# Designs tried in a protein design chat: VH-VL binders against Rusticyanin (rus). Part 22

Target 1, 147 residues: Rusticyanin (rus), of Acidithiobacillus ferridurans (p0c918)
Amino acid sequence: TWKEATLPQVKAMLEKDTGKVSGDTVTYSGKTVHVVAAAVLPGFPFPSFEVHDKKNPTLEIPAGATVDVTFINTNKGFGHSFDITKKGPPYAVMPVIDPIVAGTGFSPVPKDGKFGYTDFTWHPTAGTYYYVCQIPGHAATGMFGKI
Key: E = the ipSAE of ESMFold2; O = the ipSAE of OpenDDE; V2 = 0.75 times the mean of E and O plus 0.25 times the DockQ between their complexes.

## First folded at step 16 (VH-VL; framework fv_iratumumab)

Design i87 (from i83 with heavy chain Y103F; at its last look DockQ between E and O 0.41; V2 from the best seeds 0.60)
Fold by OpenDDE, look of step 16:
Structure i87 (fold): chain C 147 residues (1-147), chain A 117 residues (1-117), chain B 107 residues (1-107)
Amino acid sequence: as target 1 above (147 residues)
Amino acid sequence: QVQLQQWGAGLLKPSETLSLTCAVYGGSFSDYYWSWIRQPPGKGLEWIGDIYHSGSTNYNPSLKSRVTISVDTSKNQFSLKLNSVTAADTAVYYCTRGDYYQFMDVWGQGSLVTVSS
Amino acid sequence: DIQMTQSPTSLSASVGDRVTITCRASQRIYRWLTWYQQKPEKAPKSLIYAASSLESGVPSRFSGSGSGTDFTLTISSLQPEDFATYYCQQYWSYPYTFGQGTRLEIK
């Protein structure tokens, strides 16, 4: 379920990420990890994800971990999704991504002056995954990352 | 469009209390933060504090002991009081509006307050 | 308090020039930074919020970038009306703080 958040709430949520940044990679450890990802618009026309201030970083997560994901939409006037799949790039403008193993689905367009966010839990097995936005054109223009 | 109008005394003596009021026209207090900012002549900007429509306040620690910000939602107004003023408090004071992104998108016209003996 | 350091303090440029102003935070502020433009005897005007989002009505020649501690304001092609003083402000944590300002003058 999607919820609304104030800036103070968003700030608090951002700080809950348990990863450590090294270069373009965010590394997580332990049996339980918390990933906080945000949809941002660093510049028109293409949006991106940010984790720990990194644009579309690679996430290293232990296999078998319990992954709590918080996804925050900070884009005023735009909807996004944070969905996990084994399908790698390239992605079409109208993405047909199957299967989605976990994710948020499509976010509503945030109200003026407010943020939207949601949570989900994921239990990854060993392997390579990708997080993508399924809004048409977003993944095709680079709104995705590797796990 | 939303407009902010300010008023209050512009000339004070040391130890007096600065009092400014900001009125909001063309909008409401709901879902906004209301801030006061000041700028000494020829210098940069300093954040004084803010208030949410609920009455929750945040103050700059450098001024906290002397500052009070209040809101009157029935009048669509919020006010600034600064006690025990000195020459260092001489500045143009601005009231501002910010949404939940807390960027200040609407500003008052500014009020010059001069503290002199 | 979080210190915001702008660079340069002042610069001279000509119409049509590409201008870049930087702002550095003393600690991580994610993308919670606003850029303001102020002209003499006028209130500041917000240009960019959340580091890279243009305020309504702001010309597209203005852009903001950065996240974490280092931020930039860019004017792709300077116009006569762009000569002013620019400020960055963090609103990650209280007290909110401003950079010292960058005065953009006509060469």
Scores: ipSAE 0.682, ipTM 0.882, lowest interface PAE 1.0, mean pLDDT 93
Fold by ESMFold2, look of step 16:
Structure i87 (fold): chain C 147 residues (1-147), chain A 117 residues (1-117), chain B 107 residues (1-107)
Amino acid sequence: as target 1 above (147 residues)
Amino acid sequence: QVQLQQWGAGLLKPSETLSLTCAVYGGSFSDYYWSWIRQPPGKGLEWIGDIYHSGSTNYNPSLKSRVTISVDTSKNQFSLKLNSVTAADTAVYYCTRGDYYQFMDVWGQGSLVTVSS
Amino acid sequence: DIQMTQSPTSLSASVGDRVTITCRASQRIYRWLTWYQQKPEKAPKSLIYAASSLESGVPSRFSGSGSGTDFTLTISSLQPEDFATYYCQQYWSYPYTFGQGTRLEIK
């Protein structure tokens, strides 16, 4: 389910995010939205997610929207996941976030000049959610954000 | 500490082929992009192209018809060939190391190539 | 090709001055930009990558800012060794183009 992308392909995917940035929030509108998340883009701290070139932003998504998510692991040397849960911080080293309502599982580590990515579709109901990396220690040290 | 050492012929006549080699010492050759940059005397810098250690290349469109970049992984070396040179190709040529995201962090000492006849 | 335009082309300054050099891209490059320092007869040296990340061993008086199309290199208190030519380079799209350079000279 994990696909490979070259660096130019990663850059093209990053531009497909349909959100609008205000402060540390990325706001989406419409019935279909595209969220593109990366793990640790160049110049961002380890460990972190980036959406629309913002570190761990709050995502504001309309309830009932179709949410197409692309997750790209841009962090050379590490695997990551992008998993959605209703369980908020703080997180333990082993962040047991059941139930996972949508997500990716663990990415491959970047190799051979390429980056692993995957897509999934999510239909959120109203409420607060969090996106979390399940690699041990990552969520405990801040690799998560709010939806 | 990684170091790049470059060499090749420094004086060419029009229509000859420029050929330079860059050797990598004190670091890994794999997982990097290897690039050539040139700078005409007293002028700015121009990116020529790069090669990933596995052999995949990208070239500046302005030079693509004349340029070849190659790797020799057994020697930890990469090379530049530029065909059919003219006086406009007179420059200092640099080899560089780029990271996995292609940001260049290590440069060779430079080689002045003069094209005259 | 993405055009990178630096300003000013040259600058005279005294030791201790705050110096600002700008770089403008002809299209959005997000934060995919490096600043280089080049001294006469030497290879360029990377100072800042990803617009604002300081390279190892580079003095903290150097800083970078900006994203999108407008970028700034700042030297907070100029030292004698900082007189050089400075270049920006974009890494968003091939070919990876450079600015035309800014020559920083002693007054």
Scores: ipSAE 0.646, ipTM 0.851, lowest interface PAE 1.4, mean pLDDT 90
ESMFold2 (binder alone), look of step 16: mean pLDDT 91; pTM 0.938

Design i88 (from i85 with heavy chain Y32H; at its last read DockQ between E and O 0.92; V2 from the best seeds 0.82)
Fold by OpenDDE, last read:
Structure i88 (fold): chain C 147 residues (1-147), chain A 117 residues (1-117), chain B 107 residues (1-107)
Amino acid sequence: as target 1 above (147 residues)
Amino acid sequence: QVQLQQWGAGLLKPSETLSLTCAVYGGSFSDHYWSWIRQPPGKGLEWIGDIYHSGSTNYNPSLKSRVTISVDTSKNQFSLKLNSVTAADTAVYYCTRGDYYHYMDVWGQGSLVTVSS
Amino acid sequence: DIQMTQSPTSLSASVGDRVTITCRASQRIYRWLTWYQQKPEKAPKSLIYAASSLESGVPSRFSGSGSGTDFTLTISSLQPEDFATYYCQQYWSYPYTFGQGTRLEIK
């Protein structure tokens, strides 16, 4: 379920990410981690995800962890999704990504001075995953990251 | 294309209420924040507050609740009221437009308000 | 409140010079920073938003960089019309605050 947040609330949520940044990688530790991703923040290229003020960073998450994901659509006028899959790039303009192992689905478009956000919990097993936007053309143009 | 035009009394006595209005031309209030900034002569800039077109406001705590910002969407105008002015409130006051993310990209021409006994 | 500190407070330069102005925030503000140019008796003009995004109509000789607490405004080749006072402003958290300004004068 999508909820609405004001800009100040969005900013507060961004700071709840528990990862640590090094280069283009965000590393998470512990049994429970909190990933906060936005799309697209001001000053970042369209389309892209931002985590810890990094564009489409690689997320290193311990296998077996409980991952609480907060995804915020901060892109006025556009929808996005944050969906996790084992299927790596390349992605088609009309993506057919199966299976999606966890994710948000399509967000509403921000309106009325607010932004849409949602939460979900994910339990990754060992291996490589990707987070992608399933809006047509977005993943194909680079809106995805590695987990 | 968007322009902001300001008007209001420029000379006040202490304890009076500052009242300024800003009109928006060439654009809409929708999806924008509207702010007031002031600058004392020869000094820097101070954020006063803002208002969303729906009427939601935010104020600088330093003004100690003397400020009221209002909006009239029917006229594409927003206003600033500052109560109980003192000499410290002497400044050029600017209205500004902020986008959906509060980036202030358009400024009014400024209004000099002088508080003098 | 978040304090914004600019450096230097003033500097003299010549046309054609590369000029760098820095702004430091008292706490992390990510990229929520704007640079303004203000000429005497004029309203501030937005130059850079989101720390590094060039405002429409602003010459490409202006650029912004930085994230977190340290930010930089760079003028690659100073032009006569660039002599002015420059301000940084954070819009990460209320109340929004400005740097004290940097006066760029002719050498």
Scores: ipSAE 0.885, ipTM 0.947, lowest interface PAE 0.6, mean pLDDT 96
Fold by ESMFold2, fold request of step 17:
Structure i88 (fold): chain C 147 residues (1-147), chain A 117 residues (1-117), chain B 107 residues (1-107)
Amino acid sequence: as target 1 above (147 residues)
Amino acid sequence: QVQLQQWGAGLLKPSETLSLTCAVYGGSFSDHYWSWIRQPPGKGLEWIGDIYHSGSTNYNPSLKSRVTISVDTSKNQFSLKLNSVTAADTAVYYCTRGDYYHYMDVWGQGSLVTVSS
Amino acid sequence: DIQMTQSPTSLSASVGDRVTITCRASQRIYRWLTWYQQKPEKAPKSLIYAASSLESGVPSRFSGSGSGTDFTLTISSLQPEDFATYYCQQYWSYPYTFGQGTRLEIK
């Protein structure tokens, strides 16, 4: 279920990401990792995801880790989703990414000075995954990244 | 085109209360943060505080014991009160509009407030 | 409080010059930084938000770069209307704070 956060609370959540940035990759280590993803932070293009202040980065996560994901919709006026699949690009306007291995579903639109967020836990097996927004047209125009 | 107009008394004696009002024209008062900034003569800018249109406030800790920011949504106005002024409070005071992310994109014309010594 | 330090404090330049002004935050502010231009007797005017995004109507000769703690405002070919004082301002953490300013003067 979706919760609400003020902007200061969102900023505190963004700092909880445990990854290390190298170029366009965010690398995680350890048995438990925390991924914090946002949709369209100020100064980033519509539509996009940001992790650790990088646009649509590749996420490198150890196989067998417990992955705690926080997704925050920071895009005033729009809903988004953060859904994980093995189906790679390119994506249609209505992306066909079933089965979804973990994800959030569609976020509420930001309201009353606040932002919607949610958490989920994921236990990846080895392999390549993608994180994708299922709002029509967003993945087709680049709102996705690789894991 | 959004515009901010400010008014209030420009000359105060020590211990008086600074009171400024800012009116918002040509745009929505809702879904914005409304801020006060000051600039002492020949010095840089200092953020005083902000208020969301629904009344929630945030103040600079250096001033919070003396400052009150208020909204009047029926008039699309917000105000600044600064109690117990001294010469150190002499500055040009600006009102600003902040977006949903607190970036200040529209500024009022400024009001010089002088506190006599 | 996050302290914002600008360099240089004052700069003399000629029309057509490339001008670079830097701003350093005492703590990480990611990209939550605005650049302002202020002319005498006038309110500040926003030039750049989110460190590198140009405001509408700002000429493309202005650019911003940086993230984290180190930021740069560049004017690629100085014009007569660009002589002013420039401020950076962080809006990552309350209280929001400004750099001390850089006065850009005619040589």
Scores: ipSAE 0.703, ipTM 0.877, lowest interface PAE 1.4, mean pLDDT 91
ESMFold2, look of step 16: ipSAE 0.687; ipTM 0.867
ESMFold2 (binder alone), look of step 16: mean pLDDT 91; pTM 0.931
OpenDDE, look of step 16: ipSAE 0.685; ipTM 0.883
ESMFold2, fold request of step 17: ipSAE 0.670, 0.694; ipTM 0.864, 0.875
ESMFold2 (binder alone), fold request of step 17: mean pLDDT 91, 90, 91; pTM 0.939, 0.926, 0.937
OpenDDE, fold request of step 17: ipSAE 0.814, 0.862, 0.488; ipTM 0.930, 0.942, 0.863
ESMFold2, look of step 18: ipSAE 0.551; ipTM 0.836
ESMFold2 (binder alone), look of step 18: mean pLDDT 91; pTM 0.940
OpenDDE, look of step 18: ipSAE 0.812; ipTM 0.930
ESMFold2, last read: ipSAE 0.665, 0.687, 0.691; ipTM 0.866, 0.871, 0.871
ESMFold2 (binder alone), last read: mean pLDDT 90, 91, 90; pTM 0.929, 0.929, 0.926
OpenDDE, last read: ipSAE 0.531, 0.523; ipTM 0.868, 0.869

## First folded at step 18 (VH-VL; framework fv_iratumumab)

Design i90 (from i88 with heavy chain D99S; at its last look DockQ between E and O 0.81; V2 from the best seeds 0.00; counts 0 for: pae E 2.5 > 2)
Fold by OpenDDE, look of step 18:
Structure i90 (fold): chain C 147 residues (1-147), chain A 117 residues (1-117), chain B 107 residues (1-107)
Amino acid sequence: as target 1 above (147 residues)
Amino acid sequence: QVQLQQWGAGLLKPSETLSLTCAVYGGSFSDHYWSWIRQPPGKGLEWIGDIYHSGSTNYNPSLKSRVTISVDTSKNQFSLKLNSVTAADTAVYYCTRGSYYHYMDVWGQGSLVTVSS
Amino acid sequence: DIQMTQSPTSLSASVGDRVTITCRASQRIYRWLTWYQQKPEKAPKSLIYAASSLESGVPSRFSGSGSGTDFTLTISSLQPEDFATYYCQQYWSYPYTFGQGTRLEIK
């Protein structure tokens, strides 16, 4: 379920990410990892994901790990999703991505000076995955990343 | 466009209370953070504190014991009170609006407050 | 508190010059940094927010970069109206703090 957050709360959530940044890759280690992704904080091209101040970074996550994902929608006036799939690019404007193995679904549009966020847990098996926004046009224009 | 206008006493004696008010025109008071910042003559900027439209406040620890920021939503105004002033409190005081992302995007004209015995 | 250190404290430049000002945070502030310009007897005005986002109405000759602890403000081609004092500010955590300022003077 989607919840509302203030900016201070968003900042606190950002600090929970357990990944280490190197170039355009965020590497996670351990049995339990916490991924915090945001829908374009200011300064990044729209639309895109931001993890550790990186735009749509590649996420390296150990197979079999418990992945706690926090997705934050910081975009006023726009909905987003953070959904995980094995389906790689390219994506159509109207994406038909099947299957979604985990994800947030569509966020409500942030309003009243609040941001939206939600959490989910994922247990990846070995392989390549992608995180994508299923809002029409977003993935097609680059709002996705590799896992 | 949003404009901030400030007023209040500019000359104080030590131990008195600084009192400034900032009025917001041309925009909504809600969904923003409202801050006070000061600048001693010829020096840098210091963040004093802020207040949310709900009345929630945050203060600089260096001033917390002496500072009170309040809001009057019915008038679209917020105020600063600084107790027990000394010469060190001499500065231009600015009210400012925090944007959606908290950076200060709109500033008042500033109010010079001089503390002198 | 997070300390913000600007470099240099002052510099002289000529119209047309490329100017770079640096700001360093004592701890990671992600991209929660704003650059302000202040002219004498005027209130500061925001130039860049979120480290690299240009404020509306600000000329494109201004740009910001960096994340984490090191940030830069760049003026690609200095104009006469750009001579002023510049401040960085972190708004990652309370209390918000400013750099000491960089005074940009005419050479």
Scores: ipSAE 0.672, ipTM 0.902, lowest interface PAE 1.2, mean pLDDT 95
Fold by ESMFold2, look of step 18:
Structure i90 (fold): chain C 147 residues (1-147), chain A 117 residues (1-117), chain B 107 residues (1-107)
Amino acid sequence: as target 1 above (147 residues)
Amino acid sequence: QVQLQQWGAGLLKPSETLSLTCAVYGGSFSDHYWSWIRQPPGKGLEWIGDIYHSGSTNYNPSLKSRVTISVDTSKNQFSLKLNSVTAADTAVYYCTRGSYYHYMDVWGQGSLVTVSS
Amino acid sequence: DIQMTQSPTSLSASVGDRVTITCRASQRIYRWLTWYQQKPEKAPKSLIYAASSLESGVPSRFSGSGSGTDFTLTISSLQPEDFATYYCQQYWSYPYTFGQGTRLEIK
């Protein structure tokens, strides 16, 4: 279920990410973590995800943590998705990433000065995962990251 | 493509109300915030506030008690009123289009407003 | 309010010079910074948004960098039409605020 936010509300959500940046990695700690991901923040290349102001960072999350994810589409003119899978790169134009272990499905396109966002909660088991946009061509051109 | 044309009274006495109007030509009125910026002669720029076509406004706290920004969507126009002016309000006033991400990407020609005694 | 401090306040340079103008925010604004150019008797014009993205039609000799609190505008080879006043502006948090300006003059 997608909600709408104004730009100031989007900015407030971005500040709620609980990770710590080290290089191109965002590291989370504790039993509950809050990941805030955006699709193509202003000034970032199309197509990309941003977490904690980093392009497609590696996310390090404690095994067994409760992961609250907020995904916000800030890319005018495009829909995006934020979907978690064990299937790693490379990806085809139509990515084959089933089974999807958690995710958002496709966002609405931003309109009328508003941005679509949604939240989901994920309880990971230990292992390596990837977050991937399923819009055709996006993952093939680099819209993914590692967890 | 998008152009902004602004007008209003240029010479005021202290305590009067500044009133400016900006008309938007070309492009969408509904996808943007619309802003007023001022620049005292020989000085820098100050953001006054903005408005969305719904009538929702944001004002600079330094001016909030005196400022009103309004919109007329049927005419693609927005306006600035600044009450109780003093000499410190002498400036060139610009109307601007906020980009989808709120920085000012289109500017009006500017209106010099002088407050005399 | 987020204060934006530009350096230098004014600068004299020759055609062909490389110039750098800096802007510092009083708190973190991430990449939400725009550079404007203003020529005498004209409205400002946006050059660079989101700290480093060129507006359409802006020559590639202009570039921007930085994130967080420290930002730079660079003109790699100054042209006669580049003599103007330059402003940075944060648009992270209301009220949006500008630097005091940097006047770039011909030597």
Scores: ipSAE 0.487, ipTM 0.827, lowest interface PAE 2.5, mean pLDDT 90
ESMFold2 (binder alone), look of step 18: mean pLDDT 93; pTM 0.948

Design i91 (from i88 with light chain R28S S93R; at its last look DockQ between E and O 0.81; V2 from the best seeds 0.67)
Fold by ESMFold2, look of step 18:
Structure i91 (fold): chain C 147 residues (1-147), chain A 117 residues (1-117), chain B 107 residues (1-107)
Amino acid sequence: as target 1 above (147 residues)
Amino acid sequence: QVQLQQWGAGLLKPSETLSLTCAVYGGSFSDHYWSWIRQPPGKGLEWIGDIYHSGSTNYNPSLKSRVTISVDTSKNQFSLKLNSVTAADTAVYYCTRGDYYHYMDVWGQGSLVTVSS
Amino acid sequence: DIQMTQSPTSLSASVGDRVTITCRASQSIYRWLTWYQQKPEKAPKSLIYAASSLESGVPSRFSGSGSGTDFTLTISSLQPEDFATYYCQQYWRYPYTFGQGTRLEIK
């Protein structure tokens, strides 16, 4: 499920995000979109997600699009997850976000100069979703965003 | 409190090989990138290349054919070799420590290498 | 290669002045930028990483801002020890590259 990437490979994956930034929102268009999310890029606060170099942005995705998601754990020393749910904030220390619509589960911790990453494909229906880290305490302290 | 100490011959003739060594004190050698950077007198800085503590290297394409960076993990040292030098290679050479994300936060004292005619 | 262009190339200022130095990348480097200070016959010293994160032990009068292609180093109230040459450096894509430097001199 989880593969490994060097830092140059991570940077190449980050550039594949097809969204456009406007304020704290990343907007996607078209029939297929590529969302690239990272956990705690350099200079960003712990714990957080980054998409298109924005902290925990709102993602605007066309209903019915094919969404290819790449999640990369760039946070040395920690594991994270990127899981999609309809359950919005606030979240408990151990978040209860069932059912999980799509997601990654827990990442490996970076080691040996490498970073863990995984991909999944998602076909959203119209509505509001959230992306959430299920590591205890992370969502409760703000590691989530809106879709 | 990491400290980098570098040494090597400071005067070379054209066609010789530049050889510098950098020793790492007071910190971990593992989980870091180790780089060489040079600065010609009165000019700007040029990144030469780096090496991960395990031996994996990356080189500036402009120097790749002439550059070798190596590690000796048993001595906490890394080295630079630059073959076939010319006067254009005259510079102060610095070794640096980079973190897991390649941010260079510790620098050696610098070594002036002069290539004479 | 990503070209880094600093402005101005030299600057004269007085103690107490607010100083601003800019750095422009030829393509987006997001926030993967470091600012360095270099005094004569010394190695560069890191001031700021990730465009805006202050290195430990660096005085709070130094600050960095920007993302993408345009970056700024600000010294809010210049001190005598701040007269030096300042470099920006991108570490987004190999080969990592530096700006040409900004020499900050006493006026």
Scores: ipSAE 0.657, ipTM 0.862, lowest interface PAE 1.5, mean pLDDT 91
Fold by OpenDDE, look of step 18:
Structure i91 (fold): chain C 147 residues (1-147), chain A 117 residues (1-117), chain B 107 residues (1-107)
Amino acid sequence: as target 1 above (147 residues)
Amino acid sequence: QVQLQQWGAGLLKPSETLSLTCAVYGGSFSDHYWSWIRQPPGKGLEWIGDIYHSGSTNYNPSLKSRVTISVDTSKNQFSLKLNSVTAADTAVYYCTRGDYYHYMDVWGQGSLVTVSS
Amino acid sequence: DIQMTQSPTSLSASVGDRVTITCRASQSIYRWLTWYQQKPEKAPKSLIYAASSLESGVPSRFSGSGSGTDFTLTISSLQPEDFATYYCQQYWRYPYTFGQGTRLEIK
C-alpha cells in the first residue's frame, strides 16, 4: 500500500488537502474531505506532523464525512505512521495504543531521494480522536494531533 | 565535506555546444538532486535544470529545447550540454547539489562560459 | 513561472545596522524559499532554507521569516563580511526561480 513519490509529486499531493487553516486548526467541510499529512517537511520540528502547512494542527472534520487521508513520509532515514485513535495524550515512549480505528501503519524508510506515501479512507463518528505516530518515542515527544 | 568541481570549455562561438561537467567528491550521489545554475555577468541567477541519480531530469522551459543534463553514476559526475549557444548564454555556470528537500546547499566553483564571434 | 521580486534592489548600510530584505512571490510558495548570499566572484552560499531555517554554520544574526508570498531576510547587526548580494529563491514549483537580488553595500 506504500508507494514512492518524488518531491514534485509530494508537493502536488500536499495541495490536495481540502481544509481551511485558522490559527492552529484546520477545518474541513462537506461530505468528502481530503486530509494530507506529512511527516515533517523542512522547517518543522522533528518529530511532528504537517497538515496543510501547520504543525500538528487540530483537525475539525464533520462527523459522518468520508475522509480520504494521504500520509506522506518525507523524513529521510526515518519511519513514521499516521494512525487514528480515541486515546489521547500522554503517550509512552513505547506506545501501546489500542484501538487504532484507522491508519497507515509503519512506513518504509524513504530511499534514493524518494518519499513514501499511502492512502486510506476513514469515516469518523462524532467524538474526539487523535492522530499519532506509533514509532517509539515520536508520540511521546509530540508527534500527534487532535481531531 | 561534500565538494563539487567543474570543468569544461570556457570560450565558444555562436551555434556551438556548451559542455560542462561537475564531479562530486566526499559524498553520495543518491538522495540528492543535481542542478545547473547560470549567472550572466553582473546579473542574477537562472535555474537551468536538475537531474536525479536515476537520470530523471527537469529543465527550465526557457532552455528545454537546447539543454541536456546527464549523469554518470559510475564516476559520480553529471554534465550540462547547451546547444546552439548565442551571446545571451554568456554566463558563469554553477553546478549545485540539492538537499533532500531541494534547496541548494553545495555549489561548484563556477565556470565562466563566454560566447563570442 | 513563479516570479520572485526582491526589495530593495540595492541597500547602503553601516556596520552594526539592522538590515531587512524582502522577497515577494507572485503566488504562494508556502515556505519553500531559500536565501543565498553571494560575494563577488564567488558562488552563492545558502543562508536560510525553508523560509526560516538557518543553514549550518551561518551566524545567528541572520534570520528568515514569512510564508505564502511575503518573506523577509534580517541581519540583526551587520558585520563587515555581510556586505554582499543576497538572493531569494523559490523551490516550490519548477522551474525554480530567483529574485533579482539585493546588493548590500557599505554606506
Scores: ipSAE 0.600, ipTM 0.873, lowest interface PAE 1.3, mean pLDDT 94
ESMFold2 (binder alone), look of step 18: mean pLDDT 92; pTM 0.939

